Miniprotein binders against Uroporphyrinogen decarboxylase 1, chloroplastic (HEME1). Designs and how they scored, part 20

Target 1, 365 residues: Uroporphyrinogen decarboxylase 1, chloroplastic (HEME1), of Arabidopsis thaliana (Mouse-ear cress) (q93zb6)
Amino acid sequence: SSSSSDPLLVKAAKGQAISRPPAWMMRQAGRYMAVYQKLAKKHPSFRERSENTDLIVEISLQPWQAFRPDGVIIFSDILTPLPAFGVPFDIEEVKGPVIQSPIRTEEDMKRLHPIDFEKLQFVGDSLKILRREVGEHAAVLGFVGAPWTIATYIVEGGTTRTYTVIKNMCHTAPDVLRALLSHLTKAITEYVVYQVEHGAHCIQIFDSWGGQLTPEMWERWSKPYIEEIIHAVKKRCPDTPIVFYINGNGGLLERMKGTGADVIGLDWTVDMADGRRRLGSEVSVQGNVDPAYLFSPLPALTEEIERVVKCAGPKGHILNLGHGVLVGTPEEAVAHFFETARNLDYQTLFQNHVPAEKAEPELVV
Short names: E, the ipSAE of ESMFold2; O, the ipSAE of OpenDDE; V2, 0.75 times the mean of E and O plus 0.25 times the DockQ between their complexes.

## First folded at step 13 (miniprotein)

Design x5 (from y2 with D19L A61M; at its last look DockQ between E and O 0.59; V2 from the best seeds 0.64)
Fold by OpenDDE base, look of step 13:
Structure x5 (fold): chain B 365 residues (1-365), chain A 82 residues (1-82)
Amino acid sequence: as target 1 above (365 residues)
Amino acid sequence: SDLTQRLEELLQRFWQLVLEIRRLMREGVSPEEIQRLLDEIEKLFEELENIATQLGDPELMEDIYELFMYIMLLLQSLQSRE
């Protein structure tokens, strides 16, 4: 059956019986690695690194070569598809991503067009190469930003801490914002399908800014568009697991379950056992080791990994951090995390959790 | 470079402060002590942003922003326990 050849990560996402949790890290390719820093010095432009097939593949494989994660995510950005549907952006040295022409009016919406995959060939080619390079040893992960998250960049004109313009548009220009979100939903849906068709085993949806909304605002302005994406992708790519992650999701877990995602990514502020209780058995979980433990003594990191894995239970868990790998993280700690994960065995971890059948004391009558 | 060394020093100090905040949270220490450490982290972010600006490193600026988001999430977690 096709299910026997699935990567360990895909099996976990589907809640299948496996011997250990698969492990990967958000931002597992990045500045904390000396090999990445060397490559980034040679190729100083982030756009060059993220939009060149050879560099994407090389960077994506740096964690694979060093740590052998069970998931290899493509090196890319959630903003990478923007130029392909009519939103150019730049990465400025001081400001990060800058969208020079924000979309805030119906007139601005006329700049948007259907996604053009001729402009995204480097993503498709990279995914095909990654799928070949990792073979059956890991899952290739694609990813996208959620419509609300992408709309935030487009409306604000870049990174924001206040979300003032987009939150105001919810009240002052709701039809324009709904039109933008609907356009993004279509483009992102096609982009997810494109990534799957080019070799992604699993897709993560990042609603990075969704955690900055009230639960009511999130249900109104983010959730419906995520549900639309997941539904459309599930219809077109039924065998592809979808991971849904929000940073700061502790108040949204029950609402996230309603999206149809196979896996809910937990941030590190959520208790894994509480997250499992709130989400139930029908959805898998990802996470959620606190990145601060990568700066702790290795024995403390081991203990925390084991704690998180035990709290998650023996099925439907993808071991990850509750946040991306942070700058300054020791490579040795990341190596130890993946080594620890590979050495885990659910039989060993849960052997002692056989409830001692309390021998009912024979009431000697 | 002197800036790279200062960056490493500031990142080390940042993680020391995070670990100290977490220690204080576990020990049930006063909100005022946590706030003092948070105020020190805010100053560290200003210095980190300045260094990233001087280095002309947008990816470092993003990495600093991720540290900020990590602290914001830590603060939210603190407020949810009160």
Scores: ipSAE 0.616, ipTM 0.864, lowest interface PAE 0.9, mean pLDDT 91
Fold by ESMFold2, look of step 13:
Structure x5 (fold): chain B 365 residues (1-365), chain A 82 residues (1-82)
Amino acid sequence: as target 1 above (365 residues)
Amino acid sequence: SDLTQRLEELLQRFWQLVLEIRRLMREGVSPEEIQRLLDEIEKLFEELENIATQLGDPELMEDIYELFMYIMLLLQSLQSRE
């Protein structure tokens, strides 16, 4: 339909002219908020909070009610779809997510099946409700983990800092790993389309563990599967922007552009002006305020937000952190971030701009 | 409650390490100092993970992994500037 009927975030993702950058934050709903902590105490099971429609909606709307971000991302987990295609998981009190039956062999692969949306109805229902609740004031965001990132969990059996098993599989059982990644690619593609059909305006792909691969390994084991997802989704959902984000992506930016994503999310280690130059004007960017600035005095936070926005330019920018919100972040700083973003005006910012000096970051505990 | 106080102390130590890494980015760093920082980060996160385990809080464990990813990217940025 008309470009003027799209939420501001969708317009920015598409590179359309707008008067200010839209803003949202990765991990904007979470434990840094007192209201979330209170709800989590009443409902201590993470599976319940992430798989019960009423709780998902309540949690997703907590930052909306408090801060009025331009994007409302569904409260979910990148592991949420796994049981729907044959990979059950548990949340253990001590270890967190555990996949009791990892997939490491051809025999293990036989447990996989096509994704079953009957097991994911809470996702679709939640997205529909979120879409109605925020109206035209915000974009509803869905998300998925990239095939490499999901495969890391499935092969390792849970959270690890070493990745020893999947790294070994790259050498010892590459055909099995490729088959797993291909199955995940198909399942994730369908899950993206499902989220779009049920209300998401925009989808973010997280390759959370992609930054731990060398660029050459990322090109082999992650990029082709992400490209396939994006290609298929763009054919089936041509009006839906795709944002692509990797933790630790400074050495990968040009390669990330090659996936065909509409928006590249920059981590906070990348200078925004440098990232914009490297990516060019034909793709939009998201990010990339260092989350540590949320612990700084509010005037310093304002200055950094304005610096990032000026560096990103007046088109194709979604303001965000370059990382997820960190535990202990003051709610006042998050409120200030969104207030600052809402009050920006590109005409004012770029009317009399003089190149800013390089500022040293101000950080506090 | 004393676990909560210890968690707060460790989070303050986390931010002190962040500030120290930022200072070294300005002033330069030796390979020995990088190894010292790695050792301190490892000790810090072993203690943080132990606190999260004793509290039985898997979401806190995920928060700790986010902190770990943040500080490791910061340390990598320090190394690339050398």
Scores: ipSAE 0.686, ipTM 0.879, lowest interface PAE 1.1, mean pLDDT 89
ESMFold2 (binder alone), look of step 13: mean pLDDT 85; pTM 0.803

Design z5 (from k4b with A35K A62K A95Q L101E; at its last look DockQ between E and O 0.63; V2 from the best seeds 0.00; counts 0 for: pTM E .773 < .8, unsure alone 69.324 < 70)
Fold by ESMFold2, look of step 13:
Structure z5 (fold): chain B 365 residues (1-365), chain A 101 residues (1-101)
Amino acid sequence: as target 1 above (365 residues)
Amino acid sequence: SPEEVLEKFKELARKAEELGNPEQALEILLQLFWKLVDEIRRLMREGVSPEEIQRLLDLIEKLFEALENIATQLGDPELAFDIEELFQYIMLLLQSLQSRE
C-alpha cells in the first residue's frame, strides 16, 4: 500500500506510477566528500563514527545537504549488530574489522543469544532523527548484511578474499554452519523490523560475498535464509519495500527474484534492458549506472543516465549506480547525477527518446 | 603493446611504494587503477588471450597489495573499505572480459 505522503522512492519500489525515477547512491556518504574527510579527521575512530548518534546523523545527512538524494541511508556497517547477539568485534588499525572469537564449532555457538536492542539504541535513535530531518522529501533507508555474508565474517574472523574457512565448513561441519545461518536469519529479521519500527521506509539487504558462490552453492547456502528474512519481514512490515543487492549478480538475477524481494539491484555489468527482460515487470529494479561514468565529462554522464532510465522503463525503477561510489569520485559529478535525475520527466523522456534495439553496458565518451 | 603498458604499470607501482610519502603513493596507485581499467576495456573491444588475462590478474594482485600497504602506513582502516570497493569493481570488470571469450 501507498499514499501521497509516501516518499518517491517507496512508490517506485512498489511499482506505482510516478513522474521520474527516485535516485540515491550506494556509499553516498564517504571519503570522496571533503566534508566527510574533515569530520573523520576530528573523529578518527570508525566505531565512534558508526555508533555515536550525533555523528551517524551528521554523516548520513552530508549527502542530503549537498545533493538532495531521494534516499538517505543510515551511516552504519553490516557488522554493527554483531555484539548485540554475542559476537563482539574490534576495528584494528592494520586489519580493519576483526572478530577475535570466531564461531566454527557447536561449542562456539553457545556464545550466541537473541539480539539485544539495548546495545543498538544508537541505530534506532539515529533513524528517528533522520526521519524527522528529511521529512517527506526523501526515504530513510536501513540495511543489513545477508546471513551468508555475515557468517563469512564470523567464521573467517574478519575480511577475506579466499573464503577458505567457511567454504571448507560447508563440507566438514555443515550442520554447525546451517545452525549459525539460522541464528543469523532470526537476528537479522528482528534487526530489520527494529529499523523499520524506528523510522526506516525501506530496507536494503546486501549479500556482498554471495557473488563468490556458484549459483548452485548460492541456492544452498544463501538464498533460503534470505528468503526466510524477506517472508518474515513482509508479514510483519507489509508496507516496507525490500531491496536486494549482490555484487556480481548477472548470473543470479532470476534466483534473486525467487527470494520475494520487491526490488532487485543490478550491478553495472548487467545490460539494464536485458536485466528488466529477465526479471519481468512484476518486480522493480535498482541501478545501474557504471560508477566510472562519474569520472567522465558531464554530458556523457547525462547521456548514460538517460540511457539507463529508458532501458529500465517508466515504472519500478530506482536510479542508482550499479556499485558503491568509488574513492576519488568528483563531488561535482555526484551533484550532476542527482540534478539530472530530479529534472527527468518520464512523459517527456519516453515521448522524445526511444532506446535502440538494446542498450550498451560499456558506453563511455 | 599491452605487455609494455603492463610493465609500465609495474614500474610506477614500484616507484609509488619507494616514495616514502604514503599520501602521494596512494594518488599514484589510484591513477594506476584507472589505467588498468582502461586497458581492460580496450581488451574487451579488441580481444584477449588467456595469458593476457593471467598477467592482468597478477598486476591487479600487486596493485592491491600496494594499496593495502599504503592504507596500513596511513593508519586508516577505513581506506580498506574503499580499497575493497575498488577491488570488487575491477574484478567484476575483468570477469566481464573473460565471459566475452
Scores: ipSAE 0.705, ipTM 0.849, lowest interface PAE 1.0, mean pLDDT 88
Fold by OpenDDE base, look of step 13:
Structure z5 (fold): chain B 365 residues (1-365), chain A 101 residues (1-101)
Amino acid sequence: as target 1 above (365 residues)
Amino acid sequence: SPEEVLEKFKELARKAEELGNPEQALEILLQLFWKLVDEIRRLMREGVSPEEIQRLLDLIEKLFEALENIATQLGDPELAFDIEELFQYIMLLLQSLQSRE
């Protein structure tokens, strides 16, 4: 049931009539904020910050306190669930995520087990607290990596620029890779449901590495597993909007629509009006301001926000960046982005916009 | 040339590093990143050859090698995520340039 109490972001995701686009940013909690830098100096381990309930909540609420976004995403990593299903990882200073024991063989697959939520209590507890702290004023966002993206880390042993090992496994060990992807699909499905049950209003699926595939390879190796997740989640959590995002998705938009996601996240290289034409009216869009505009004069940032919002149209738009907040982004520009978003009105931007009827309180006669 | 700019900024970063100021070296390399972004955007307007794209790829690789080296000196694990985000940003920009040929 579309309760009148849904957060603005959830209403936008469902394509409901609203007065303005809701706004949030990918990487809206991060080192560009002085309060984050201060906390990170006190707690230097990323794993400590991302796996401790109090720190997760504190960090996730830093943007909420400073900017009042319409979406508060949990501070976490797409790799956070890996230890809970049998894949330990470390975060090294230069290499980022490192998986010391890659999975590349049927024998390696024996290390995998069903997801253990006892190891993920800090995520569930954090989501519950965040839901309480933001109340009805924002949507709490959960997120996961797509099976292909997670499999890339697991197979490569960490971050990769070439994807050579996993792309080779598509040909040399396709059954092992399909088994891995199927295992990840189940684990991620349960993890999405877990996040929703603990207070996530909306879930974003990141297929960060899906954009590095050809459209054919993406349809074969990524899409089916994303479709399986979305279908399973929609069956179990029918009222939870799913945002699907790929970095470098300009060639994949029509294929992304086929996944059953409620919202397609556009990167900043996609023209928003073109994206809307290609996706049609039945799917919402997220994005897609270029993160570089946060380094521009504030008037130019305002004009670009207004341009993107006008190109998206008055329904089913979640205002965001087309990618994460970059290092060195002025905190003042992020503040201005959210202030601009709050001051938008679709009636002023679109002359023919019919406002959502204020549900008059039923006068109990 | 973009190559001359790269070498100049790398030399400035190296000097900052030698002076025991890796933070300044990082700032210099981040300025170089934005200069490369501006160069790619220029080429998107003027047209680009496959050879120019390859030169840009080589420059990006060299920049990110330098960023990774500075990140090592700073001992900041989270800088790796920021560097990866910058890499994804500039590679996405470059891919968008290639898709227009």
Scores: ipSAE 0.711, ipTM 0.882, lowest interface PAE 0.8, mean pLDDT 92
ESMFold2 (binder alone), look of step 13: mean pLDDT 69; pTM 0.598

Design z6 (from k4b with A35K A62K E84Y A95Q L101E; at its last look DockQ between E and O 0.78; V2 from the best seeds 0.00; counts 0 for: pTM O .760 < .8, unsure alone 65.895 < 70, SAP 72.669 > 70)
Fold by ESMFold2, look of step 13:
Parts: sequence; structure tokens; C-alpha cells
Structure z6 (fold): chain B 365 residues (1-365), chain A 101 residues (1-101)
Amino acid sequence: as target 1 above (365 residues)
Amino acid sequence: SPEEVLEKFKELARKAEELGNPEQALEILLQLFWKLVDEIRRLMREGVSPEEIQRLLDLIEKLFEALENIATQLGDPELAFDIYELFQYIMLLLQSLQSRE
């Protein structure tokens, strides 16, 4: 309770008063770092890197050691839990993830079973170690893919730019698709709780393919399942904030708020002042520096960070990019981003003064 | 023209591949990616025709064909995902351009 203060990121997510925005970056561990490239040459299998506890921990801590972000997200994948509920996958050199036996019919659904955490011990073990390693200096973040996004992979059999099969299923086999989404909702809910119980302070839900749906389709096929996850998780894990992010979310912001998430992540195409106005003060925001600024001169990056923070306001803001870190990003720019964030002070930036002590209540005469 | 710049960069990347340096080929194509981003931002400020949008889409597709070929050469699915992230970025940027016209 009082002896275990929340990390800065958790305080921001809950809308508490703080002196600066916490910062972390989506994809902050990855190929843009020389140390990651060296590790990947030694361990060329992505499955090994993402499913071996020691490697997961080493990779997750690389940005922590280099940049000291306010959040440390586990190195993992949204597809990682799939084998644990009956959907094995392979990772091919060019195609990436491949699901050799897609689920498209009632018969295919028979392969699904309740999530088996014995197959996911490397996730739980990694989160526990990360929690110990960062102590109270950063939040440990877990993450999941939203049911629609996961269903897209399972139905299509892999990565696609069109996702035509699942879109057709919305019309030709809606009851099968609803059953799949309901199963995924249960599995993902349990997986969120599992991550929280093993050390995560905060969970981010990615609906990576949600931005490709019209708002009406998103309301029908994605939002209700996300709402159910958030409702169940808040009941079982009341202290754990949930961040919700969709790539290309400018047309969905108000609908995303309706899921009950504590934090809405904005992509970089949304003007932060406009996004804040559209979302109102009931929810916190995350984002949304354009990752291209990491390729700009450092003073321009500083200016953009300060602009975004001013637009988001001094409460309920988690500073982040509005996208994952792009390949080829200079490490010096990432270091500068985190140094700038650590040196921000809301009082100075907004020219706020410390309020005088609250006056005593009026005496009864 | 943007098309001439694309073909020059693709030829330079292909030559680097032939000399056994796919990492250099990747760097060349990433430079082209950022040149294309700069051009899209310029057009956003100045206005754009539907024909220019279609030409940009064609250039993007040719660039990503070349980038995907490099991913095949290097055999790393994480690089393929990095390339997908670049695609996602530039498509969102281009969509912003379409909304402004």
C-alpha cells in the first residue's frame, strides 16, 4: 500500500498529479539498437528470442540499460499465446507468422481449448524477473492483441494486407466468427490477468487491424470484445491501468474511449490538442510524437516533444511516439528523447506556481 | 523526377546486393524511403492531384517490392516486420495527404 508507491507511468495512467510525463516507446527494444543486432546474430531464431526467458529478459532490458525509460515492456509478440489455446504457428523467414491450420469453420473451432499457462511459463518468468530488475524506477508493461486482431491472423493464416477472408466471414459465417471472437476474449482476458499476476504494472491492448475497419464494423466486430476484456480485468485487477492503442485511429477516438480503457494511445497523425479535446478529461492519453522526428536534428526533436506535452496538458499523459520505433532510427535520437522527457518539469513548462496551502474551512459561527 | 530517383536507388541497391552487401542495399532503400516521405510532406503543404497520389502509390509499391526482396536476402522475419512498420507509416502519411486535397 503506502510502502509500495506506484511507478510514475502508473500514476500518469490513473490521472494523478505528477511533475513530468513518464515516457516509453513502442518497439523500444529492436533492430535499431546495435546491441540487439549483435544478440540477434548470435540467436538468429526469432522464436528462440521471444520464447527463451533469458533472452526475453536481456532484450527487454536493453533499452532500460541504455535509456532508462519510465516503462519496460516485455519482449514478446501478440501471437505468443496462440499455441497455448490450440493454435500453433511457425515464423517463416519472409512471410513471418504462418498458421498452417486456419480457423474458418465450426469444425476448425474444435481445435481450440482453454488457455494453458504451462505453455507460457517463459512469459510469467520473464515478467517476474523484469519487475525485480527495474524495481520501483519503471513500470513493467505486458501486452496483448485485441480479439479482432488475433482473429485476423487465425482466419487468414498469417500476415496479409487485405484480410479478405475474415471480412467475408463477417457476412458468410458470422456465428462462427462470433464464437471465435468469444473464445479469444476469454483466452486474452486470462492472459492479461496472468501477466498482471506475474509482475506487469500496466497492460497495453493493441488492435493493430482495428484501424482498417470502418467505424461501424469496428463497433460490431472489435469493440464489444475489448469492452468485455477491460471489464473483466478491471474487476479482477483493479489497480492495473489498461492502455488501448490502434494504428490509424483518428476516426475512432471517441469510440475507443467507450471501451473503458484508462489510457487511449494516439497515433502520430492525430493532432494532440484535437485528440485531447475529442477524448475529454475522463481518460488519459499516450503518445504521440511522429517517429520521423527521431531522424531530425536534435533541437527539432526537443521542440516537437515540448509541443506534444504542452498540447496533452499536465495531467493524464504518457509520452510516447505515435508509432513504433522505425528501423534505422539513430540511437542518439532515442537517448535524446528520454533525456528530454526526464528533464521536463510541468511547473516550468506550463509556468504554473505551487499553490499556497489550502485555506482552512470557514468556522461555524 | 521521383521515378528517376527511385530507379537510380533501386539500381544502386541491386548492385550492392550483387557485391554481397545486402545491409548496404537496405541503407540505400531506406534513404529513398525518407526522400519519398519528404516529397509527400511537400505535396501536403502545396496540394496534390489524384494523378500525383496514384504515382506516389505506385512508387511506394515499387520501393516496398525492393525492400521485401532485401528481407528475403537477409532471412530475418523481424526485418520483414520492420519493413511492414515503414509501410504502415508512409500509408498513414499519404492518407493524410488525400484528406487535405
Scores: ipSAE 0.720, ipTM 0.863, lowest interface PAE 1.0, mean pLDDT 88
Fold by OpenDDE base, look of step 13:
Structure z6 (fold): chain B 365 residues (1-365), chain A 101 residues (1-101)
Amino acid sequence: as target 1 above (365 residues)
Amino acid sequence: SPEEVLEKFKELARKAEELGNPEQALEILLQLFWKLVDEIRRLMREGVSPEEIQRLLDLIEKLFEALENIATQLGDPELAFDIYELFQYIMLLLQSLQSRE
């Protein structure tokens, strides 16, 4: 049942008639904010900041306090659940995430276990608090990494530029890789459901590394596992919209639609009007302002926001960047983005747009 | 030209290393990043050769090696994530350039 109480973002994701696009940003909490930098100096460990309930809530609410986005995403990492299913990792200053013991063999697979939510209570507690703090004024967003993306970190032992080990495993150890991906699919499915049960209104799946595959390799090694997650989540949480995002998705849009996601996140290299034509009317879109426009004069940023919104059309659009907020982004530009988004009206932008609120049946007395 | 960008890059990277101030070095490298972005966007409009793309890749790699070195000097693990996002951004831009050939 479409409750009249759904946040604007959830209504947009479901393709419901609304007055304006909801807005949020990937990396809307981050180093570009002075309040974040001050907190990060006090708590220098990223693991400390992302694995402590009070810090997660405080950081997640920094954009909410400053900008009032229509979406408040939990401050976390796609790797956060790894220790909960048997993969420890560290965050090194230079290398980023490091997995000291990569999984590449059947023997390595024995280290994996079912996801243990006792180790993830800080995520559940944070989502509950965020849901209380934003009330009906915003959607709380959860997120996860896609199985292929998570498997890439696990197999490579951290960040990679070449993806050589995992791409080779597709040929040299396909059964091991399928077993890993299947294990991750189960763990991520349960983790998505866990986030929804703890207060996430919407879930974003990040297949950050999926764009580094050929379309054929993506359809074989990523897509089936994403489809399995989405299908299982839709069965258990039918009212929760799922956003599916790949960085570098211009060649994958039609294939992404096949996953059953409610919303396809577009990167900024995709023309929004082309993306809408390719995806059709049955799926919502998210994005896709180029993060570089936040460094432009504010009038140019306004014009680009309006252009993207006009190209997306008056239904099923979540306004976002096409990628995360970049380091050095002016806070004033982010403020202006959200102010611009709040001041948008589909009746002004689209002459024939009829808002849902005017469809109250006149009680013929 | 990509060569002038490369020379300016080398000069600015050298200046960044000579400054002995990793914060100032970071600012210089971020300015170089945006200059590379502008150059790639120029080449997207004018057309690009495969050899120019390879030169840009080599420049990007050197920029990110320098950024990683500065991140090391700053002792800031979160800067590694920010650097990684810059890398993803410019690589996405470059991929979009290659897909038009």
Scores: ipSAE 0.543, ipTM 0.821, lowest interface PAE 1.0, mean pLDDT 89
ESMFold2 (binder alone), look of step 13: mean pLDDT 66; pTM 0.517

## First folded at step 14 (miniprotein)

Design y5 (from c4 with F62E; at its last look DockQ between E and O 0.83; V2 from the best seeds 0.71)
Fold by ESMFold2, look of step 14:
Structure y5 (fold): chain B 365 residues (1-365), chain A 82 residues (1-82)
Amino acid sequence: as target 1 above (365 residues)
Amino acid sequence: SDLTQRLEELLQRFWQLVDEIRRLMREGVSPEEIQRLLDEIEKLFEELENIATQLGDPELAEDIYELFMYIMLLLQSLQSRL
């Protein structure tokens, strides 16, 4: 696609001149919406909702129909591609996602194979439909989990708060962990390209657990693999912006820039003006309204949105939360967020009163 | 119903803790207050996770993890004031 036909979000990601920030929200489709809850009651299996083309499309379009975001992200999961390269998982009623056969040894690594897109046709088909449904009115967004984050699930066997097994593996079996991360890097690279080829305008890379590492450990165990993905994808998909987000990223911003991502997503704890200064003008930013403001009175939410946008500047900003939408968020607040974003105009927002320096000088008698 | 009602109560408690952390950011905090908040967060999330497992709702479990990440980042910001 050409720059002149790009959606607003893609233009912002590339740092092009635009009249307002595009907006979308991480986790914008979900349980906070009554329409999602009704659909989930009819289709209680999460695997069905995330792996059936018709359901994926319906869910992905729910926030589009309600709020008209500038980005429509596919309803999916960072674990969705795992069975396609040899890591099956279940959604257990008690534990949630479970990897019954974790990968922790060189023998376990033999179960891995190159990614098989025959197992992921529902992703490609859904992206094509979303691209057609939103037309030029929004960007279709694909996403992946970063290798460290995915490895955390594969090694731990599910969700934990402690990450004890993979952290120990960094010391006790580093060669196995490097081999796992390298395999994931190849699989994720191909999966990014697959999503672009099937309609995604922009790809989000989430390193959800990267913020749990010290910056030095992140440089060793996460950054090189993300850098390799971004490098390979930029060569194969030069027109597709890549957004990179880490939960808890305030201490990592300059290091994140080093990955070569087009856009750095800021978490809500980062002062946007400071983040802009630290990252410089070579990259765009995404974020970073604190999701708690969606629970505040609407005028306070408006003020915070405007503050964030003013701090980010009129170029290279994708308005978002600095976190995923939290459970219990009022739909009215989400609607207000998008309404506020649509009604912003950079020219009026950044116009100041004529400076006093142009006032007539006073004569001293 | 009982579990659903308890879940709502615990989510209200979550926001009370968030508000308390924000108050302490304005007023100042001690190491003893940080430890108390850590203990309260641990207790809260043990109960939330238990309810999610009893309801058999894996999406709720993911939502609870999102809340945990949020409040831990907030607490980390408070800790930087010592």
Scores: ipSAE 0.694, ipTM 0.891, lowest interface PAE 1.1, mean pLDDT 89
Fold by OpenDDE base, look of step 14:
Structure y5 (fold): chain B 365 residues (1-365), chain A 82 residues (1-82)
Amino acid sequence: as target 1 above (365 residues)
Amino acid sequence: SDLTQRLEELLQRFWQLVDEIRRLMREGVSPEEIQRLLDEIEKLFEELENIATQLGDPELAEDIYELFMYIMLLLQSLQSRL
């Protein structure tokens, strides 16, 4: 496709010259919206909402209808593909995701099979519909969990705060864990390609639990598998930008650049200007407004958006939060965020920025 | 309900802890104060999870987990300034 027809978000991800940053939010569809709460009361099962095409499309379009973001991410879960490669799970009312049969041994690994897309048709169909509904006005985003993050759920049997079982397996059963991570890498690679073929303009990889590793452990147990996914996807889908996000990534930025991702997602604890210096010019950035600014007075939110955008510079920035939208966030603040983003102009924002480097002191002789 | 009211009280306490951590980022902090904050956060989230449990709201449990990740990231940013 001609580079002229790419959505604003795809142009930003590719570092192309544009007039303003594109904007979207992690968790932009969610309980903070009254329309979502109304739908969730009608359809109380998370699995029902996330695995039904009509509900996925309706929920994914709620932010589109309300706020007109430059990115529309599919409503789904990083665990959605698990049943399609042999890992059943439930969402329990109390515990969240529960994997009844954790994988911890070579015998447990025999339950895994190649990803079956007949079980994931609702994702493909939803992405096709979303592409039609947003047209050329937004990018449709797909997403996946990173192999380490998915392996954490599978090994722990659900959500964990300690990561004790999987961290122990790094020492006690490293071959089993490498086999699991390699299986997940293949399944996730095919699932990313599947999402792109069905209409994702951009893919985000979430290594949500990668930030809980030491930098050395992350380079050993997460990074190689993410690099494999990105390399395989880039070969099959060369025009699709990949965003890579880790929560708590301040110690990992230079290492994240090594993955081949087009965009590094920054959390809100990273200084955007520091993040830009550390990552350099060859990679785009996403983020990184603190989600708590959505609870601030709207003028303070505007100032923070402008600060972040100025720190990121006029190219290769996707405006986002540094984390998901929090529960209880005012819908008006989210509306204001997207309105502010649409009204930004890089020429206006950078007119008064004389780069500090060109002040050669005129030696008054 | 009494549970809904208690949830609102705990969410108010969450934001108070966020403001306290942000204050300590400006004023400075001791390792002992960080440990106190960790213990208070753990206790707060145990109570929040127990309420989410009693309400039978799995999406509330997810939303509470996002709040936990947020405040823990904030606390880690405070720790990095020691």
Scores: ipSAE 0.646, ipTM 0.879, lowest interface PAE 0.8, mean pLDDT 91
ESMFold2 (binder alone), look of step 14: mean pLDDT 90; pTM 0.884

